# Ledger of designs, part 20: VHH binders against q9y6x5

Target 1, 379 residues: q9y6x5
Amino acid sequence: LPPKLLLVSFDGFRADYLKNYEFPHLQNFIKEGVLVEHVKNVFITKTFPNHYSIVTGLYEESHGIVANSMYDAVTKKHFSDSNDKDPFWWNEAVPIWVTNQLQENRSSAAAMWPGTDVPIHDTISSYFMNYNSSVSFEERLNNITMWLNNSNPPVTFATLYWEEPDASGHKYGPEDKENMSRVLKKIDDLIGDLVQRLKMLGLWENLNVIITSDHGMTQCSQDRLINLDSCIDHSYYTLIDLSPVAAILPKINRTEVYNKLKNCSPHMNVYLKEDIPNRFYYQHNDRIQPIILVADEGWTIVLNESSQKLGDHGYDNSLPSMHPFLAAHGPAFHKGYKHSTINIVDIYPMMCHILGLKPHPNNGTFGHTKCLLVDQWCI

## First folded at step 1 (VHH)

Design b46 (framework vhh_5j56_2)
Fold by OpenDDE, second read of step 2:
Structure b46 (fold): chain B 379 residues (1-379), chain A 131 residues (1-131)
Amino acid sequence: as target 1 above (379 residues)
Amino acid sequence: QVQLVESGGGLVQPGGSLRLSCVASGFTFDTSDYYAIGWFRQAPGKEREGLSSISGSYGGSTSYSDSVKGRFTISRDNAKNTVYLQMNSLKPEDTAVYYCAAKTYTVRYSSGKYTPEYDYWGQGTQVTVSS
């Protein structure tokens, strides 16, 4: 039988939630599989960019999804979570579901994973759901598992996406033990449902399942605000993306805008595009604006009219609070093995290996995941 | 406006065969279009269940529920904009109203996110399997 892989993302599942909260179902999943405790995600640590990095193995500057909100100065197009259907934004890379589906006797399925409802390189998943946040996890799971079980050509790669605990993290803040305990319990129950469904369908033993996330969540506060209006007139720039990494499109001389912002707050770094730190791998794309503002952890960039979240993400990808986890189970994975850390781009070559796909050029390192795999030598 | 019209239902004896048709309007079955057609059924007092689906993508990937696998075959005729469900070896438990449903995945540059699977439904056609 051809190998099968289900990639599941719980948005905004901070890695240390595993230490601070109880997850009976997920722990059981881990016990029978593998755990990577921390996954270093890509900068910016936002939903669309990181989900696309998972399935492409590329840094944001390479796959072209550089934020949840983007602007292309040449075409004057805008990208947002409510306007993400234009293949223009996605076509700078080839996601794994496309690669998989273009193989003989294989098909891909997707339940609301970012980009899966868009034809990329004129290819769209054989099975997918239009994104709708109101659709239950159960319905998504039912469709995915049905396709995994009963499709021809067989679905060999599937993605499943869920918006929690990100939404709740934003609302309550990750340090709200009372509310987040409730939310995370629900997540664990959903994992239980997933496992149960797979077992009921006889898929559990033969299906490789990866449960991961795109980013973590940091606690924000009304006491940690950076108000740009105090530093620069709003007429001097267009805000393409705001907090915690603001993308600034100057309406006046870039240098002048930069000079007005560079000392705006001691809790915010201001970079000209060419001066963005190399470690971010966030420079070589036209969709990155001329100036970016990077708030310190827990600080929020605001305008006078901006709303405040109690939790947020998008910060420096070296921050532990921004890191998700990865757990996996299936024939390809060891049982009861824990690994300290990988890079999020490392997931792609691993998935390609599991599926027997030739990976596109990517930034991942297959060697980083070898210890997770039963067929590899762990050095 | 997308419309679906089912036909081909009727009374058949156990072991018999029927071919259901679903004619779609409002979009085309050209392989360049992004769509999926699904067959569902609902028996009295039971929940609606999915039976089969065919995608417009990549030659038309198909899926079948376990209950009909090996007996039912979904196909399409692009020229007629019609999807068929060939039902063989029919059983009394196959008695139900059969529905055709469609989901379209046309790229919408300004609309963003859309409704769940199968936005359009036919009126259904009755299939009765009885001796």
Scores: ipSAE 0.005, ipTM 0.231, lowest interface PAE 12.5, mean pLDDT 92
Fold by ESMFold2-Fast, scan of step 1:
Structure b46 (fold): chain B 379 residues (1-379), chain A 131 residues (1-131)
Amino acid sequence: as target 1 above (379 residues)
Amino acid sequence: QVQLVESGGGLVQPGGSLRLSCVASGFTFDTSDYYAIGWFRQAPGKEREGLSSISGSYGGSTSYSDSVKGRFTISRDNAKNTVYLQMNSLKPEDTAVYYCAAKTYTVRYSSGKYTPEYDYWGQGTQVTVSS
């Protein structure tokens, strides 16, 4: 009957982990499916922005989730990972699960994907779990597979989110081979469990499965800190977001704040909003603050304190360390095909094509993903 | 919900030994859910004292306060989800309520600011060293 798609995210799964560690279950998945070796994500390379870009096909300035911490000057509202349920923040775009439910007589299901526990344009995922990090991968998978197999109207689009390897990447840093090896082996085992569960339930042969991530991870150090308090007194500005991209809202003249910051550290770029590089597509939204600081890879912006993080992300999206991968398997996809690079915004129009949905206007290019699909000619 | 339960306390004579156990539920020691597990004690009218910790990293880095170094040993058994404090050569000055605590961080879409702190505490177990 109608095409079905399960979209799985392992948060912070850096693309080159695939070359440095063994993934027997993921490799078996790829052998009979497709692999995109690098996905060029959107700036800033953070969880909420990139997860929303995957499901909308939009740059952050267009979909409105421009950081993990945001402030809207017009409404005076604040957004954070602990204050993310106000539909106001999500309403600047239409994610694919909303389109799926509104264009066709179909249902969507979600296990923890960012935004799926929020009504967006008065539409919430047909089946969903409220975000709770303590819920196991197995429980998330059990709910998703139950909904895929036992729903009317049928669930045709399902999402599943897992916090690792991002949490461990922050805690240990991506260069801690001993700890990262343990974490990545556990993730590979979870991928094996996912495939086996889908086979056991008779879902495997007619379900399209995408395994991807939102960003990578880079090594940080106590030797690579930028102390913002040494540059400027906190009385001159309100801090909206700190590291590695600081969002500064001036309390005094913007030029004066800019002048205090612009030469403070050789490892940080300071931009007036209108001077942010065009290649970032990070200018045209009121939630982007008047001054943005961008730390160099591996540098952490702090307020007269040490940082406990040994790994971080949010850096320039041209950095390979910030790139995730994409693997996929199912009736829509070729078998044994490898592709070098796509843009993360390209995932949305590809998913719309697989599901037979009309995409909303977006920044993705369907042509970039054509070679992955059996019903398309690779030109 | 994360819960820590201590056991193994009791009355012991000077020079004796006890092994305290701390069983965790709501998270496992083979995951990245915690930064470290620590043992603390508090005697009546005194400040709480940190004694020992074992990190959440593979291999488990350990630390000890000077008052217990060489007498107490911290270890973990990931299969049993348990951290132990082996206490040897006990002295009357070791009399206190002993607590285990987990140094964790709130994980919410995991890319938030990481600030480890001892967030979860057991209810404590009484150790009395007396003839």
Scores: ipSAE 0.064, ipTM 0.427, lowest interface PAE 4.0, mean pLDDT 89

Design b47 (framework vhh_5j56_2)
Fold by ESMFold2-Fast, scan of step 1:
Structure b47 (fold): chain B 379 residues (1-379), chain A 130 residues (1-130)
Amino acid sequence: as target 1 above (379 residues)
Amino acid sequence: QVQLVESGGGLVQPGGSLRLSCVASGFTFSEYSYYAIGWFRQAPGKEREGLSSISSGDYGSTSYSDSVKGRFTISRDNAKNTVYLQMNSLKPEDTAVYYCATRYEVKYTWGSTPSEYDYWGQGTQVTVSS
């Protein structure tokens, strides 16, 4: 039978939560599997960009999902939650479920992973749920396990997305240990439910399972605000994205807009598109605006207003607070192995290897994940 | 300072209709395509749930939760800086305090995640009873 893989994401699961809280179910999962302590995600450290990088192995400038809010200067299209089903936004890359269905003539299944309810290159996941945040984890899990067990052609790749702990991270901030302890315990219980369900259905021993996340979370404060209205009048620009990375489309001379912004706050960096640091890999795409503002960790860009968010993400991807983790279990993975760091783009070629797929050209390096795999020599 | 003020709640019989209004101040609709305004409700003893959202930009993109899809319609009047929720075919289980909220970017958790929203109104009571 072909190898099978289930990819699970808990949105906003900061890597160091593993060191500050107890996760008995996750620790049992890791004991007979592998743990990567930090995953270095792509810039910007936001949900849509990083989820698409996981399944394509590409930096944002290459796969085209460069933010959660976008404007394409060539086509004049705007990306929002209501336009996220337009294939235009997703067609700059080929995600793994498309490759799985076309290259090997197998089925894919999806419960809420970003992009899976969109026909990308005229291909949609064989089994999928239209995005609806009100659907319980249990219902998503029930559908995924049903599809993994009762499909023809067989489902060999499945994805499962859950919105926590991101939602609570924004509401309470990661430093609220009482509320975060409650939320993270509930997530650990969901991991326990996942493992139990797979065991009861006879899937556990022959299924490869990856549990990961797209980004971390950092503490914000009403004492750490950057008021953009104090820097520049709204008549000079169109705002495409606000915080913590602002995307500025000038209505007047670009240099004049840049000069008004560049020294306005000691707690943000202002870049002309061509001056964006090469290490971000955030430059070569028409959806990246002419001027980008990058707030320092924990600072929020606002428009003459207060922010009620106590936690946020989107910051510099070199920050440990922005890093998720990766845990995995299954026949492809070593047991009881811990690895320090991989890049989030490395997950895609590793998954292609596990499934026997030829990866599309990508920014990942298979060598970075070799030590996790039983069929590879770690040197 | 951003403020949102809800109005239009009240008592209706099952099968009836209400239109809620949310007046925004401190920012302008159609100024940016990335401002989203959402409607939420909270029934006694339950968590706050997302119902619908609309973007403030020219595209006026809308989204709905499954519990209200086909019964509720969100719309905007940018000249009045107001968002409406037209509620039809009301049921006793629709009884709740209804809130409007706004956020600066649209995320995948648009309709169900109160923590993704930056500013909230005070709420307006809707009671569906015979």
Scores: ipSAE 0.000, ipTM 0.241, lowest interface PAE 15.9, mean pLDDT 87

Design b48 (framework vhh_5j56_2)
Fold by ESMFold2-Fast, scan of step 1:
Structure b48 (fold): chain B 379 residues (1-379), chain A 130 residues (1-130)
Amino acid sequence: as target 1 above (379 residues)
Amino acid sequence: QVQLVESGGGLVQPGGSLRLSCVASGFTLSKYSSYAIGWFRQAPGKEREGLSSISWSGGGSTSYSDSVKGRFTISRDNAKNTVYLQMNSLKPEDTAVYYCAADYTVEIYRGSDEYSYDYWGQGTQVTVSS
């Protein structure tokens, strides 16, 4: 039988939540598996970009999902909502479920992972659910486990996405210990349900399971706002994305727009596209706008209004508050091993190795994940 | 299916110059901006050494090892699917077989590890002597 892998994402699960709250079910999972304490995600630290980086092993400039809101200067297309199914946006990379289906004539299954309800290079996940935030975790889990058990050709790669704790992180902020404790306890219970369901169906011992996330969360405040309208009149530019990374498309000369923005606030950096720091790997794509603004951690860019967000993400990927974790269990993984840090792009070549797939060219380094795997030489 | 073919090697006197070419076929580099083309060399009895790399994305970010920085220049021609290594002020210690390799990273100090590079050319001999 071919190896099987289930990849699970809890959106916005900040790595240090593991140190500040009790997770009995997740700790039982980790005890017999592996934990990576920090995963350094890609810039910008947003949902769609990082979820696509996990399954392609590519920086955002390479896979083309550069933000949750995008404009392509060459084709003049707008990505205006998170449910956009135009393959144009997704076709700059080949995600692992496409590779799985095409290389080995195997099936893939997906419960809500970004991109899985889109035909990419004329290939859609063999089994999938159209995105709907109202569908329960239990229904997503029931579909995934049914497909893992009952498919021909066999499902060897499956994904499961859940919107929490991101939604509550935005609403309450990560420093609201009372509300976050309640939310994170519910997530731990869902992890318990996942493990119990897999055991009841006889899948647990032979299935590789990865639990990870796309980014963290930082505390925001109405005392930390950058009012863009005080910097520049809206008639001078088109706003493609707002906060905490603003994407600015000038309607007038780019240098004039830059000069109006560059000294407006001590709490944001203003970059011409060619001056974006190389360490971000956020420059070489037509969907990256001529000017970007990067707010300092905890600062929110607004348009002459208050912000209701008490938590946010999208900030500099060097910030520990933006980092998720990775936990894994299964026949491919060591038991009781803890690792400090990997890059989020490293997950893709590791998953390809577990599944016996030839990875497409990617930005990950297989050597970074070798110590997690039983069939590799660590030292 | 992916094939890399090196050319432009040969015999040159110390202080001379050579331009190596690496022609890529069987894939569309412009579709994967994460693709990097690296130049490596190996002399008899020595380990393989990474020299330079160029990203296939946008403007093409470049990197160089300390041993060649200031003497060698990497460039690309996307229309010809070709990467060039311009080698100036050549020294006898530059004598080696030069390899072109394609990988998903621009990190050349990782890049003598054959496990990190999926596609390798057959190599072209460079001899620096009088």
Scores: ipSAE 0.000, ipTM 0.110, lowest interface PAE 21.9, mean pLDDT 85

Design b49 (framework vhh_5j56_2)
Fold by ESMFold2-Fast, scan of step 1:
Structure b49 (fold): chain B 379 residues (1-379), chain A 130 residues (1-130)
Amino acid sequence: as target 1 above (379 residues)
Amino acid sequence: QVQLVESGGGLVQPGGSLRLSCVASGFTFDTSDYYAIGWFRQAPGKEREGLSSISGSYGGSTSYSDSVKGRFTISRDNAKNTVYLQMNSLKPEDTAVYYCAARKYIVTYGSWTDSQYDYWGQGTQVTVSS
């Protein structure tokens, strides 16, 4: 029997939601599996970058998806909805579904995971759905389970992505207990549906399942705005990305733009590319702009406007509010084991080990996840 | 497929007002799809200029360019799947073709650059002249 793995992401599931809300279905999953309480994600703490880090084991500067909005000065391409399927943006790394298909000649399946509807190194996920947010969780799950049971070569790696609780986190903010309770209860019910469906189809006992997320969420406010127009005129720069990490492309001397921005707000750090903290691993890529602005937690960068956003992410990856969790169940995993922290880049080499794949060079450390696995000795 | 249809353009005297409408089909503004609508214009011999945007998913966050702030107001009617641009105190330099545009991935506020918008209407002519 070849090993099988289903990787599930609930976008924007902050780790401490597990402490502050009740998750009966997820707690049952964890009781017979493993829990990693905090996953330290990559900077910037955004959806596309972190989803690609999970499946490549690479920091953003290495895999090339450095933001949800990007500009490449050499080719003059802009990463937007109309060109998010351009392989150019995704080709700086090899995601696990490509590795799975090429090394073992096995199939991969995908329901909406970022990058799975793109041919990367001339290889696309064997079974996939084009991204469409209107497709229900149930329909995504039905397709994944059909492909896991009815494929040749067999599907050994499958992914499933869901947009909540991120969308509601942005709309209501993570401190809105009433609305977030409703949303998180619905997610727990979806986890219950997932487990029930896998049991009903005879998949549960032989399938490894990882439930994780890309980032957390922090509370924003109209009282915490940074207005760039108060410090610098639009004629001096091109704005590539705005909040909470602004990507600035100068139209004049870089030092002059930096000097205008460095005194803009006490709640924002301004970095020349070379001065970006090494701990971010966010410097060595042409898609990272000459100047980046990093807002303090809960502060929103604006252009002389209000913001109705009550929650956001993208902030410093050392912040616990930006951290997701990881839960897993299956024949590869211990039962009832709790682990404190791993790095999000560590997920890739762990998944390669479970599937018997040789990982591409990556920034993860297998040793950080070995205590989760039954076939490993944990010191 | 997403389709946008502008209406409400025409000839108006300096100091007058017009309300432009943009009717969207193929998506709804109240979804968690991260949809936003922006208004742009292009005057003869000039590059396309971003004017205003409104978010559907995040409670209707709005933004305005400095050239129109205080004179133009963007709003939406989700029941009609329509976005409006109310234009007051019109000047001869406001003469342009006005475009409605949509983007489905809104992770930043205040983005009104052409590169952020994937779906465009046909445009509606606004002429401010005596």
Scores: ipSAE 0.000, ipTM 0.200, lowest interface PAE 14.8, mean pLDDT 86

Design b5 (framework vhh_5j56_2)
Fold by ESMFold2-Fast, scan of step 1:
Structure b5 (fold): chain B 379 residues (1-379), chain A 132 residues (1-132)
Amino acid sequence: as target 1 above (379 residues)
Amino acid sequence: QVQLVESGGGLVQPGGSLRLSCVASGFTFSEYSYYAIGWFRQAPGKEREGLSSISSGDYGSTSYSDSVKGRFTISRDNAKNTVYLQMNSLKPEDTAVYYCATDLKSYWGTYRDLSSYGMDYWGQGTQVTVSS
């Protein structure tokens, strides 16, 4: 009856993993659906910002989730990870599940997608799980499929989030073929489980499914460290976020802090907020700090210590290593179609079209995703 | 289901040493890249106090409260899925119930004082008494 959509994210799934490893279950999904080979995400290329961009169609400066750790200069509030459930952080945008519930009087369901356990504009996902990383993929999938099949009013939009391959990408680095092969095979098996469960429950033929990710991963090294303590003393600033994009809140004159930082490392760019490159769309928000440091790909900013991470993300969004992919299957999508590139903000207006929702003003372009859809012309 | 089990408490003379152990089940240190584990204590009539923390990764980033810095050392054995607190130069003021706790929500790469994180999973506690 009404169109249904399940949006699945595997955190940190770098696009070129598809070329370097075998994914038999994902390849079967794509064979009868569509593949976008590269999704150009938003800056900074971090989990919370990009997950919120997917469901709002907005750049980070517009939706307000500008990092995984934030400070708001106007209200003086601090945000840290998923443990901060203050609606204040999320209220600068309207995510698709809120629109779905308010415009169409339908239900939404969520298994751990960032923001879904927070009331946003006084609206929380109809069915949700509080964020808990220890909850298995199977339990998340069981809840989502139960809600898709057994809800009144019907669940028409559902989300499912999984932390891998991001966690292993950080631990081993994307160039560790042995460990990454093992991790990615497990993810492919989970995709197989997802498809099998949907088929067994009679949902597969009438459900639109999108499998995507928020960012990629790049190789880091103990040989590529930027020691911030060698640049500036802690007494001159408050550190809001560290690596690979450092957010600096000066305790003294901003120009003095900038002058101490600006020539400290050849592998780090230092920007006053006004000088942040326009192409980042990372300037017009009170949660973006007065000074931003951007490390070069594969370089880690540290505080007089070594770094244990062998992989990281957050880098320049023009880097292919930061790009995820998008695969989709269902009645709204063509079968066997491959597309080169879309912007991550384009996913939101496409999903609104599939669900019959009027999108809120956004930074996406519906025309970029037209070729994926059976009811559209590629113009 | 995540569980933490503390052991190694007991009665010790002032100036003595104890090593507390915290065994985790329901997740593994070697497989789980996003976690923080802390040691806390609570003495009768006092608020719960954070003492030390260790983050995920091969070597772990460690932090210590000023009251125990230089006397206590946190460490981890990934093969045994166990976190240790080595307590040296114990004082009567160290008498308390000691708890280990973990936060599985915080991601790698965020600079935060680990003792300031909201801990979701707590052990039952182990009593440490320092007296003659």
Scores: ipSAE 0.000, ipTM 0.261, lowest interface PAE 11.8, mean pLDDT 87

Design b50 (framework vhh_5j56_2)
Fold by ESMFold2-Fast, scan of step 1:
Structure b50 (fold): chain B 379 residues (1-379), chain A 129 residues (1-129)
Amino acid sequence: as target 1 above (379 residues)
Amino acid sequence: QVQLVESGGGLVQPGGSLRLSCVASGFTFSEYSYYAIGWFRQAPGKEREGLSSISSGDYGSTSYSDSVKGRFTISRDNAKNTVYLQMNSLKPEDTAVYYCAAGYRTTIKYWESSAYDYWGQGTQVTVSS
């Protein structure tokens, strides 16, 4: 039987939540598996970019999904979470489900993972669900487990995506212990349901399961707003993305726009594209706009408006509040092993190794994940 | 095929309240839907005035014109694919046709009518003694 892998994402699951809340089902999962306490994600620390980095092993400048809102100046195309189905945006990389289908006579299955309902390099996931936030976790799980058991060629790679705790993190903020406790308990219960379903179907002992997330969450406030209209008139630029990383396309000379912005707020950094810090790996793509503004943690960039959101992400990827975790269980993984940190781009070459696939060139380092795997020596 | 349908207008006395609803079809309101939704009004012989906006992607990033700030509240119900405008302490000068508008952008200002791609047909609000 070929090795099988189920990759599960709970959007916006900040690593620090594991220290401040009780997760009995997740702790039972970890007890007989592995835990990576912090995963250093890619910049910008947003949903579409980081989910695509997990499955390609590439920085955003390399895979082309550089934000949740993008503009391509050559084609005049716009990308958003409601306008994400054009293959143009996804074709700068090859995600693992495409590699899985093309290198081996194997199938892939997907429940709502970003990009899986789009044909990428003329290849769509063998089994998938069109994105719909109203579909329950149970329905997603029922489809994934059905496809794992009843497919020819066999499903060897499956993905499952869930929108929480990100939605509640935005609405209540991560410091709202009462509301976050309820949401995180529900997620832990969903993890319990997942494990129980896999056991009942006879899948648990032979399936590799990774539970991870794309980013964390930080507390925002109406007292921490940066009003762009106080810096620059909107007639001087087109706004491609706003907060907490603003993507600015100048309508006048770029230097003039930069000069109007560069000293506007002590709580944001203003970069010409070529001056974006190398550590972000966020420069070498035409979809990255000529001027990028990066707000300090917990600060929201606005256009003469109030913000009701109490939590956000997208901030500097060096911030621990932006980091998710990774937990895994299955025949490929050690039992009871705890690891401190990996990079989010390291997940892809690890998954390729587990599935016996040749990885496409990527920014991950297999050595960083070796200690998690039973068939590897941790040097 | 995006459509917006307003409801909840009518006749109300000064100091009263009304709740307007804007039901969207052809797209969904969720944390992953980057739509800005705005409420506008137009009184006879006057220009269309922006009142309030809500950003779907930012979970309640809202803005209000000074004329309605503190009296009107914009909100959304993602399960019903509906945006609401709760109007309190209504005045005769609030009499107008009220319009819901939507645009496929991360941010649209409440006053920036040209940035909204889709418009409802309007619902009449009359405040009279």
Scores: ipSAE 0.000, ipTM 0.193, lowest interface PAE 17.2, mean pLDDT 88

